# VH-VL binders against GTPase-activating protein BEM2/IPL2 (BEM2): the designs that were tried, part 3

Target 1, 199 residues: GTPase-activating protein BEM2/IPL2 (BEM2), of Saccharomyces cerevisiae (p39960r1967to2165)
Amino acid sequence: VPLEDVCERENTLIPTIVVKLLEEIELRGLDEVGLYRIPGSIGSINALKNAFDEEGATDNSFTLEDDRWFEVNAIAGCFKMYLRELPDSLFSHAMVNDFTDLAIKYKAHAMVNEEYKRMMNELLQKLPTCYYQTLKRIVFHLNKVHQHVVNNKMDASNLAIVFSMSFINQEDLANSMGSRLGAVQTILQDFIKNPNDYF

## First folded at step 1 (VH-VL)

Design f1 (framework fv_fasinumab)
Fold by ESMFold2-Fast, scan of step 1:
Structure f1 (fold): chain C 199 residues (1-199), chain A 121 residues (1-121), chain B 107 residues (1-107)
Amino acid sequence: as target 1 above (199 residues)
Amino acid sequence: QVQLVQSGAEVKKPGASVKVSCKVSGYTLTELSIHWVRQAPGKGLEWMGGFDPEDGETIYAQKFQGRVTMTEDTSTDTAYMELTSLRSEDTAVYYCATDYYDSSGYYFDYWGQGTLVTVSS
Amino acid sequence: DIQMTQSPSSLSASAGDRVTITCRASQGIRNDLGWYQQKPGKAPKRLIYAASSLQSGVPSRFSGSGSGTEFTLTISSLQPEDLASYYCLQHNSYPYTFGQGTKVEIK
């Protein structure tokens, strides 16, 4: 389902499933070794995803404190799967080339850091509200994971690699001959390390 | 692009050892769960073993236990599969592949091109 | 070990035909099943994951169904490029096990 349709249906700026999954990980999963790298059981991930669809994930009726969802890696896997299955990535199809071209120029030393950050902020402000707010929530969540690196062993670089395929779809990646994947990793690593420079 | 590139074909004598490499590019090896599968000429696919990220342990199929060792060099993003005490029935194409419910590799159904190991005297 | 049994071991069909391949697990594996295509001389390629989800870039004529112990792969309209061997794989528990394969030939 498209992100905009979910947010409109729920009358929210960020999908309820995203909020509930990230809050649960922040509550009990931040120190999990290999968080987002160590996979949960695909059966458990699918069961959780089906529970959100079938039981109606709302503030009043559905909770992840249920023993059915004890495995933190299944919650993390469910969140990652949700991002990958979005019809349009959070950089949006319309703007992903603008984001990645900017990072490519920066990596080639064609611009200074201050110029890069200014132009990146301009691109972020052009995203639809639901995309911007969802991206912001995810970035600050991943920054918290990064801050627990001593215990979880997942720094900003590791998280950027793990999430890169969730922020660019296969069609856009193939159309660029794969060159944009490294650009996505560069952008995400910087966002995770320095979220207040961008949000 | 994520690619798994394997070492070239090898011819070995019975009793020798072979070590096949699998270089990961476009992604970090530590974020992938690498498995090894072999296929004897004209036969089906046989799972040999792979990394279980849940337990942090490498699991080997019982048939190969004691003869196979699967290792990784994270500094070069290269996975290895070493098979010892080679027999003629070990003649096969050996593949490295990603585990498909690895959450960081959910999009990844990546296979190496295969390495033909021929064991003959 | 979980045993995976495929049926049939081989089949020959005409372009445009509907082809069904079955895979049976010796014990329940939920939906932890994938279908793989291997063309002559090439590495396998995943077609289906989680028993029924189509892998990105795979033509929509391929579909998977089933859960528990009985699974099917269907090719709704067989094309010449579908000449290949097809394998199911359970990844519910270690060791992972493949079915013995089904060879699909076009008349």
Scores: ipSAE 0.000, ipTM 0.468, lowest interface PAE 14.2, mean pLDDT 83

Design f2 (framework fv_fasinumab)
Fold by ESMFold2-Fast, scan of step 1:
Structure f2 (fold): chain C 199 residues (1-199), chain A 120 residues (1-120), chain B 107 residues (1-107)
Amino acid sequence: as target 1 above (199 residues)
Amino acid sequence: QVQLVQSGAEVKKPGASVKVSCKVSGYTLTELSIHWVRQAPGKGLEWMGGFDPEDGETIYAQKFQGRVTMTEDTSTDTAYMELTSLRSEDTAVYYCATGYDFWSGYFDYWGQGTLVTVSS
Amino acid sequence: DIQMTQSPSSLSASAGDRVTITCRASQGISNYLGWYQQKPGKAPKRLIYAASSLQSGVPSRFSGSGSGTEFTLTISSLQPEDLASYYCQQYNSYPYTFGQGTKVEIK
């Protein structure tokens, strides 16, 4: 289901599943060694996905404080899975080339840092509201993970690598022969290290 | 880009043990999950188990439980798979494979393979 | 253990042909399925992950589809370099299991 359809259906700015998963990780998972890198039980991740679908996305009785979801890596894995299965990526098909072209130009030293930040902010403001708010929530979450790197061993570079495929869809990646993936990683690493420069 | 380089071919007698190495370059071993897959000559692929170098957690296929040990040396970025009590049925090419996360199944990159021949 | 069954076990086709390989899981595995290509004497190379996601650097003529228990790998226009064995693999639950393989030969 498209992100904007989920937000409209739920009457929210950020999908409820994203909020619940990120809040649970922030509650008990920030110091988990290898968070987002170390696999959760695939069976537990699949069961959790099915539970969100079956046990009440609309029912307050559904809780992540259930013994079935004790493994925080299963919650983290479910979140990554949700992002990767979105029909359109968080940079959106319509704008991903604008985002990645900007990063490519910046890496080629064709613009100064202040100009890059200004233009990046202009692009972010063009995202639909639900995309912008969801991206903002995710970036600040990943910044918290990065801040706990001494304990969890996951810095901004590691996080950018594991999340990059969630920010560019397969069609856009294939059309660029993979060349834009590095640009996405550059953007995400910068967002994670410096979220207040952008949100 | 991640590259995995495995140790050379081995010939063993039944009852012996073999230890295959897999050297990781292009990324830090502690940030990867290493898995081992074997392939008997002319046959398909068989998953043996996987090791998470960060926490030292290892999951083995039941068929190999008690005979296989997967370890790693972070100082040399090298993973190891040791198989004991070898039988002729263990003759196979042994592969190490790795990736970043469970969503993609941890098989983004593969070693070149190590042929282990068990014969009397 | 989840059993993965591929069909056909072998096929021969001409360059330019559309080729489809099917993979069936004995239990539901959602979309936790990968497809691998193995050329003679080489290590396997991943083509598809999550049932339908194309691995970076893999030609667009390869595509995957399906969910649950029925999956397909499609090569839209077979090329000579596609001569290989193809394997599906589930990573929904341990132990991870592979299909028996499909050998693709060029006429």
Scores: ipSAE 0.000, ipTM 0.456, lowest interface PAE 12.5, mean pLDDT 83

Design f3 (framework fv_fasinumab)
Fold by ESMFold2-Fast, scan of step 1:
Structure f3 (fold): chain C 199 residues (1-199), chain A 120 residues (1-120), chain B 107 residues (1-107)
Amino acid sequence: as target 1 above (199 residues)
Amino acid sequence: QVQLVQSGAEVKKPGASVKVSCKVSGYTLTELSIHWVRQAPGKGLEWMGGFDPEDGETIYAQKFQGRVTMTEDTSTDTAYMELTSLRSEDTAVYYCATSYDILTGYFDYWGQGTLVTVSS
Amino acid sequence: DIQMTQSPSSLSASAGDRVTITCRASQGIRNDLGWYQQKPGKAPKRLIYAASSLQSGVPSRFSGSGSGTEFTLTISSLQPEDLASYYCLQHNSYPLTFGQGTKVEIK
């Protein structure tokens, strides 16, 4: 289901499933070695996804502080699966070329840092509110993971690599022969390291 | 995963040209930005040039402009660096280098180096 | 061109010592800096990227810090295998420029 439809249905700015999954990882998963790189079992991930569908993400009685969800990598995997299954990526199909072209230009040294950050902020402000707020929540979450790198071994670079495929559609990736994947990684690494420059 | 294999040592006379090759394996040349770095005996590393994705063109350090040409043959996954009008001070080990992971910046993979000796 | 200046040009230290190498850029380069180790007769190997991030497979005794114009590479407990030349590289703007190198010798 489209992200805007979920937010409208729930009367929220960020899907409740995203909030609950990220809060649980922040509660007990930040020091997990290989967080987001080491896969959770597909059975546990599917069971968790089904529980959200059956028990309702907005139900106050539904909690991830349950022995059924002890395996934190399954919570992390459920979150990554949710992002991948979105009909449109968080950079959106309409804007992904604008984001990646900006990063390519900056990486090629054709743009100064101040101009790049200004133009990036202008692009972010053009995203629909639900997309912007969801992206912001995710970026600050990944920054917390990055801050725990001594224990979890997942720095901003590692996180950008494992999340890059969740921020670009397969069709957009194929049309660029893979070159835009690197640009997405560059954007995400900068967002994760310097979230207050952008959000 | 990425491996860069360079051609063998060359001995040239002043005024000659040399063409060093760099064979890419484990990845396709079209997905990599190949750069060339040299090192004279007992001295430091000097960047010569490489592919600039902004321009879609190869950019050269001004010191080598007019004497160096960097080309690629995608059918054989091989990059080349040709240096003309050789002088004794061009005696150096020449490296090809690339960044497989463009996120982490430059030169996470290096060729083994090619010694070019310019002597009379 | 951005000029990269390393200090010291050479040092000699004992096993177990803490060693620091400084790299200074002639203008701001953000965190667009890598550190490279070159052992005698070998191609360079990247140790640090983005000024402070440790390359996978590199021992934790190596660390990088700094931003803007002042950068430091630290080896917390020097080992015999660390005998090498160390170079910083800025990739903030073309042409790419290396520091002149620091030769680390072990007593």
Scores: ipSAE 0.000, ipTM 0.430, lowest interface PAE 15.8, mean pLDDT 82

Design f4 (framework fv_fasinumab)
Fold by ESMFold2-Fast, scan of step 1:
Structure f4 (fold): chain C 199 residues (1-199), chain A 119 residues (1-119), chain B 107 residues (1-107)
Amino acid sequence: as target 1 above (199 residues)
Amino acid sequence: QVQLVQSGAEVKKPGASVKVSCKVSGYTLTELSIHWVRQAPGKGLEWMGGFDPEDGETIYAQKFQGRVTMTEDTSTDTAYMELTSLRSEDTAVYYCARGEDYGDYFDYWGQGTLVTVSS
Amino acid sequence: DIQMTQSPSSLSASAGDRVTITCRASQGISNYLGWYQQKPGKAPKRLIYAASSLQSGVPSRFSGSGSGTEFTLTISSLQPEDLASYYCQQYNSYPLTFGQGTKVEIK
């Protein structure tokens, strides 16, 4: 289900599943070694995803502070799976080339940092509200993970690698023969290190 | 603890096929991709392809296109790599290695399987 | 395909020496690079991922640096057990490609 449809159905700016999963990781998972890199059990991830589909968004008795969900890596894996399964990526199919072209020009030294940041902010403001708010929430979450790098061993570069394939859909990646993946990583690494420059 | 254990050495004639197995333990095969890398005697490492059980997708190096098939058997936690139409140049140690979708590649390796192709 | 070129192809150094191995990509790969150690007769072992992140259990004398097209593996104080071949590998795009390897020998 498209991200905008989820937000409209729930009457929210950010999908409830995203908020609940990120809050739980922030509560007890920020110091987990290899957070987001070390996969959780597929069975636990699927069980959690099914629980959200059946009870998570609308049942006040449902909580992630439950012994069924003690494995932080399963919560992290559920979040990664949710992003991968979105019909359209958070940069959107319509705009992903604009985002990645901008990063490619910057990496080629074809523009100065101030110009790059201004143009990046202009692109971000063109995203639909639900996309913008969801991206902002995720970026600030990943910044918190980055801040705990001494304990979790996951810096902004590592996180950008882990999440890059969640921010460009398979069709756009195939059309570029994978060449835009590095650009996505560059964008995400900068967002994670410097979120206040963009959000 | 994580282990990848491969099948034993094979000797094949040119034109034959070989199927190498890689049994995983210490984690569930369905959680992570398995890739295959070979090394000819005295030479470097060459990536052949990988299988991602989460999505059921395979990716093969162009050099092996049409000759390699990578599969898995979830019930036995075993990954397989089958190479057909063997040539003497296919003599190599074949390794399985554990990867992850997001580029956390090859943190654990099998011990290797020597495949010798001679007439 | 992205070509990975290592230098030197081989080197000899004494215990305690600082050793550096370089790896160059034929096109930009950001930080999608790993380093592997292969001891004689053994399977490769990952030392570094994401160009600079140390694999769990690997001694801190190993470090990686670089981004884009030029990367370096450094062994700050070579130990006898470090006798091995070392390989860089890019995972920015398929097909995955390895450098040709650098053989490190102790004098």
Scores: ipSAE 0.000, ipTM 0.432, lowest interface PAE 15.9, mean pLDDT 83

Design f5 (framework fv_fasinumab)
Fold by ESMFold2-Fast, scan of step 1:
Structure f5 (fold): chain C 199 residues (1-199), chain A 120 residues (1-120), chain B 107 residues (1-107)
Amino acid sequence: as target 1 above (199 residues)
Amino acid sequence: QVQLVQSGAEVKKPGASVKVSCKVSGYTLTELSIHWVRQAPGKGLEWMGGFDPEDGETIYAQKFQGRVTMTEDTSTDTAYMELTSLRSEDTAVYYCATDTIFGVVPFDYWGQGTLVTVSS
Amino acid sequence: DIQMTQSPSSLSASAGDRVTITCRASQGIRNDLGWYQQKPGKAPKRLIYAASSLQSGVPSRFSGSGSGTEFTLTISSLQPEDLASYYCLQHNSYPYTFGQGTKVEIK
């Protein structure tokens, strides 16, 4: 289900499943070695997805502090798969080329850092509201993970690599012959290290 | 979870080349660092090389530099290891293995192995 | 290159015995060490990561200790299914290097 449809249905700016999964990881998973490394088995992830569907993702009585979900890697894996399964990526199909072209120019040293940040902010402001708010929540979450790198061993570079395929549609990646994946990684790494420059 | 499935056994003559494949499922190839390890019959494990995601470069052990090439096809989630100018001492089982925590906890998952026999 | 030396090269013990395997690095590698089990005819499987952290699903009789240059894998009560070769691996720097292996047999 499209992100905007979920947010409209729930009357929220960020899908409740995203908020609940990220809050639980922030509560007890930030120091997990290799957080987002192994998202858990497909079976455990599907069980958690089914629990959200059956027990009401928008119901605040639904809790991830249940012993059924003691393994934080299943929660992390559920979140990663939710992002990968979105019909449209968070950079959106309509704008992903604009985002990645900007990063490619920056990496080629064709623009200075301050110009790059200004133009990136202009692109972010053009995203639909629920895309922007969801992206912002995720970036600040990943910044918290990055801040715990001494314990979890997942710095901004590792996180950008792990999440890069979740921010570009397979069709858009194939159409670029894979050349835009590195650009996505560059963007995400910078967002994770410097979230207040962008959000 | 991650699964690595390798291509089947190969028999080659000295001087030939071999290309072993490693198909990734349960994860996307770009979220993993693929390494290659070999084991001669009755011997220990020997690291050949792997992709370093931090630098975006493939690193090869000096012993194999010039003879080995490791590539990835992200469209099919398949990694490859090609070894050229084969010698009888290259007879070994070749494994692909994933580094799922970049540089911290390598080889969380292993392929089943591909036996390459080099004989006249 | 960092050299990894394992001892012993092989051992034979009875079920229920405590087994210890050591691994020494030629230079400091912090806790960037893993232990791997390889059963006959199978691919290796990770037992221990970060020198002392037990891999999920691995029996609690396995434990790892050490840091810097000296590391130990301990099996507190050897079981028949533990018949295997055991390898340490340093990943502190490239090239990654394995110890030569320890073959564990049960008499």
Scores: ipSAE 0.000, ipTM 0.498, lowest interface PAE 11.1, mean pLDDT 83

Design f6 (framework fv_fasinumab)
Fold by ESMFold2-Fast, scan of step 1:
Structure f6 (fold): chain C 199 residues (1-199), chain A 119 residues (1-119), chain B 107 residues (1-107)
Amino acid sequence: as target 1 above (199 residues)
Amino acid sequence: QVQLVQSGAEVKKPGASVKVSCKVSGYTLTELSIHWVRQAPGKGLEWMGGFDPEDGETIYAQKFQGRVTMTEDTSTDTAYMELTSLRSEDTAVYYCATEGYSYGYFDYWGQGTLVTVSS
Amino acid sequence: DIQMTQSPSSLSASAGDRVTITCRASQDISNYLGWYQQKPGKAPKRLIYAASSLQSGVPSRFSGSGSGTEFTLTISSLQPEDLASYYCQQYNSYPYTFGQGTKVEIK
């Protein structure tokens, strides 16, 4: 289901499943070694995904503080699976080339840092509201994970690799554009390290 | 949903090298720590090594030090195990397996690759 | 390196029998032990983790017990499909080590 349709149905700016999963990880999972790199049991991930569908993500009685969900990596894996199953990437098919072209130009030293940040902010403001708010929530969450790198071993670079495919569709990578994966990783590393420069 | 698919059987001469692949699907390779375990015909399981995410290093069993190299290509979600200077004693089925957050929890296994070393 | 020794090396029993396999570690491994089942021609499958926790989807006739250096896998009522080799594995420290295996045959 498209992200905009979920937000409209729930009358929210960010899908409730995203908020609940990220809040739970922030509550008890930030120091887990290999967070987001090491998956939980696929059975636990599927059970959790089904529980959100059956018990209701917006149901006030549905809580992740349940012994069934003790495995933090299952919560993290559920979140990654949710992002992977979105019909469109978080940069969107329509705008991913604009984002990646900007990063490529910056890495080639054809653009100064201040100009890059200004233009990146302009692109972010063009995203649909639900996409922008969801991206902002995810970036600040990943910044918190990065801040705990001494314990969890997942710095901004590692997190950018893990999440890069949530920001660009395989179709866009294959579309005679050359590999833009490195550009996505560069953008995400910067967002995770310096979220206040962009959101 | 998570599946590990390994490359096909190989026959090698003593002194040659073999490189076994393990393609991951259902998850990305960046999400998994891959370990390698072998089994000689009619014998038990022997751990060869694997990635330790806590240290960010690949750990090898002493017996294979200097002969084994474990690598990953995250762009193709494929892990590799290369064993050099093959001996007849290296004839075995080689398995890749995933390790989750809990150390030693080999949740998913490849189907195995038979490597035969004969003169 | 931690050495894992299993007993017996093989056993033959009838359907419905209670089967016990023992695993001994050369040093204290707390509860960092798993049990794996390997059917002929197949990859291993984990049955037990943390010495006594049953893996999801594994029949309740399988159980594990023990701590420290002495561990036991029990099959309370042996079924024909349980014909397999069983391995204990310690994950207390690197290198990870397996027991030599116990082959279970049905009479």
Scores: ipSAE 0.000, ipTM 0.429, lowest interface PAE 16.6, mean pLDDT 83

Design f7 (framework fv_fasinumab)
Fold by ESMFold2-Fast, scan of step 1:
Structure f7 (fold): chain C 199 residues (1-199), chain A 121 residues (1-121), chain B 107 residues (1-107)
Amino acid sequence: as target 1 above (199 residues)
Amino acid sequence: QVQLVQSGAEVKKPGASVKVSCKVSGYTLTELSIHWVRQAPGKGLEWMGGFDPEDGETIYAQKFQGRVTMTEDTSTDTAYMELTSLRSEDTAVYYCARLGYSSGWYEFDYWGQGTLVTVSS
Amino acid sequence: DIQMTQSPSSLSASAGDRVTITCRASQGISNYLGWYQQKPGKAPKRLIYAASSLQSGVPSRFSGSGSGTEFTLTISSLQPEDLASYYCQQYDSYPYTFGQGTKVEIK
């Protein structure tokens, strides 16, 4: 289902499934070694996704503090799966080239840091509200994971690698012959390390 | 159009190594992972391992751990499976298969044509 | 490891017959099960995913059912082109495991 449709149906700025999954990881998963890198059971991930569909993501009685969901890596995997399933990535099909072109120019030393930040902020402000708020929530979540790197062994670089495929559509990746994946990783790494420069 | 094309048949002596390739087209290896499945003559399908799309790491079946290495060259969109210390029981057709994601489910959706590896003295 | 057991290991039936193949998992796998068809000399082709969902392009005479530990693949009216081996596979957890296969021959 499209992100905007979910937010409209739920009358929220961020999908409830995203909020519940990220809050649960922040509650009990931040020190998990290899968080987002060590796989959860695919069966458990699919079961959790189905539970959100069947028991209601917005239902106050539905909670992740349940023995069915004891495996933190299954919660983390469900979140990554949700992002990958979105019909349009969080950078959006319409804007992903603008985002990645900025990163490419900056890495080629074709622009100074101050100009890059200004232009990046301008692009972020052009995202639909639901996309912007969801991206902001995810970035601050990943920053918290990065802050726990001593225990979890997942720094901003590691997180950027494992999430890069979730921020660019398969069609856009194929159209660039994979060349923009590195740019997405550069953007995400910077967002995760310096979220207050952008949100 | 998605297509997986594997390297040709191999004949090896016991103790040798074999490296099978799987070239993908119609998508890129950075998008979806390749897994390897083998089938001995007249026998069933056996999963060997592959890249886990959720964690970004390669996972091997216990039986092959220490003898198998699966790698990918994203610049040529080619996946590889290398099996060492070959025994006659390793004689099989080796398949690469794409672990696609559709409607919330990870599943093998496209398969290579298979590579026959014969281990004989 | 999750063990997948199919029955029967082989069968012979006539065109138009109803054929059922059973697959049992050694532990609960919910509906994380697929069915594959493998024709002689060819790579496997997916028929069913999520235990009961028909793959696009697969004839409607094929159907899957079951959940937990017992699953069935049904061919409601067997056709000559259905001569093949059929395999179930669980997607619940690594390592992925297949049933031993069922060979379907047409009289």
Scores: ipSAE 0.000, ipTM 0.430, lowest interface PAE 17.2, mean pLDDT 83

Design f8 (framework fv_fasinumab)
Fold by ESMFold2-Fast, scan of step 1:
Structure f8 (fold): chain C 199 residues (1-199), chain A 122 residues (1-122), chain B 107 residues (1-107)
Amino acid sequence: as target 1 above (199 residues)
Amino acid sequence: QVQLVQSGAEVKKPGASVKVSCKVSGYTLTELSIHWVRQAPGKGLEWMGGFDPEDGETIYAQKFQGRVTMTEDTSTDTAYMELTSLRSEDTAVYYCATGLYYYGSGSYFDYWGQGTLVTVSS
Amino acid sequence: DIQMTQSPSSLSASAGDRVTITCRASQDISNYLGWYQQKPGKAPKRLIYAASSLQSGVPSRFSGSGSGTEFTLTISSLQPEDLASYYCLQHNSYPLTFGQGTKVEIK
């Protein structure tokens, strides 16, 4: 289901499933060693996905404090699965090349840091509102994970690697012969380290 | 687009070891979980185990525990499966396959290598 | 370990026929089941994931159904290129286990 359709159906700026999963991780999972890198139990991740489908992400009585969901890595895995299964990248299919081209020029030292940040902010403001708000929520969440790196061992670089494929769809990856994956990693690492420069 | 390319066929004597490689392209190895599946001639598919390169943690099927070692070289995006103390019943085609477990559950064996025939004969 | 049993072990059918293959799990695996096609001399290819979801690029004549312990793969109108062995796989828990396979031959 497209992100915009989910937000419209739920009358929200960010999908409720994203908010619920991230809030639960922030509540009890930030110090989990290898958070987002260590896969959760396949049975638990699939059970959680089905519970959201059956019991409803927007149902206020549905709670992740249930003993069924005690495994933090299953909650983290469910979130990564949700992002991976989105039909369109959070950079949007229409703009993903603009984002990655900008990062490629920056990595080649073809522009100074201040110019890169200014142009990146211009691209972010062109995103549809639900894409922008969802991306912002995710970036600040990942920044909190990064801040707990002493305990969880997941810094911005590790998180950028883990999430890079969630921000470029299969079609765009194939069309670039993989050349844009590194650009996505560069963008995400910078967002995670410096979220207030962009949001 | 993910592509898995495996090393060529091998013939080994009983008691020898074999190391099969699986080169990943289209993604970096750190973003994928590689699993190994074998198939004896005329028989079905058998899961041997899988590895997550980020953690270095492997899960082996009990039948192969102690004889199999699965490793990864992230600098060359290549996964390896080494089987020791080979017996005639280890003659099989060995496949590597991706689990996109890293990004989601239930995405097992989306992509497969072409297979490597290992023949164990006296 | 979860045991996966397929039936039949082999079948022969004509082009245009409806073909049904069944897979049974020794315990409840919900919908954590995939179906794989292996043509002679080739690596397996995923057809169905999550028991009933069609893999991108797979012809619509293939469909999966079932939940819990009983699962079915259906080919609504068998084509000559469907000559292959078909395997179910449970991924509810480790170790991952395949069914023994069903050989489909075209008359």
Scores: ipSAE 0.000, ipTM 0.450, lowest interface PAE 12.3, mean pLDDT 82

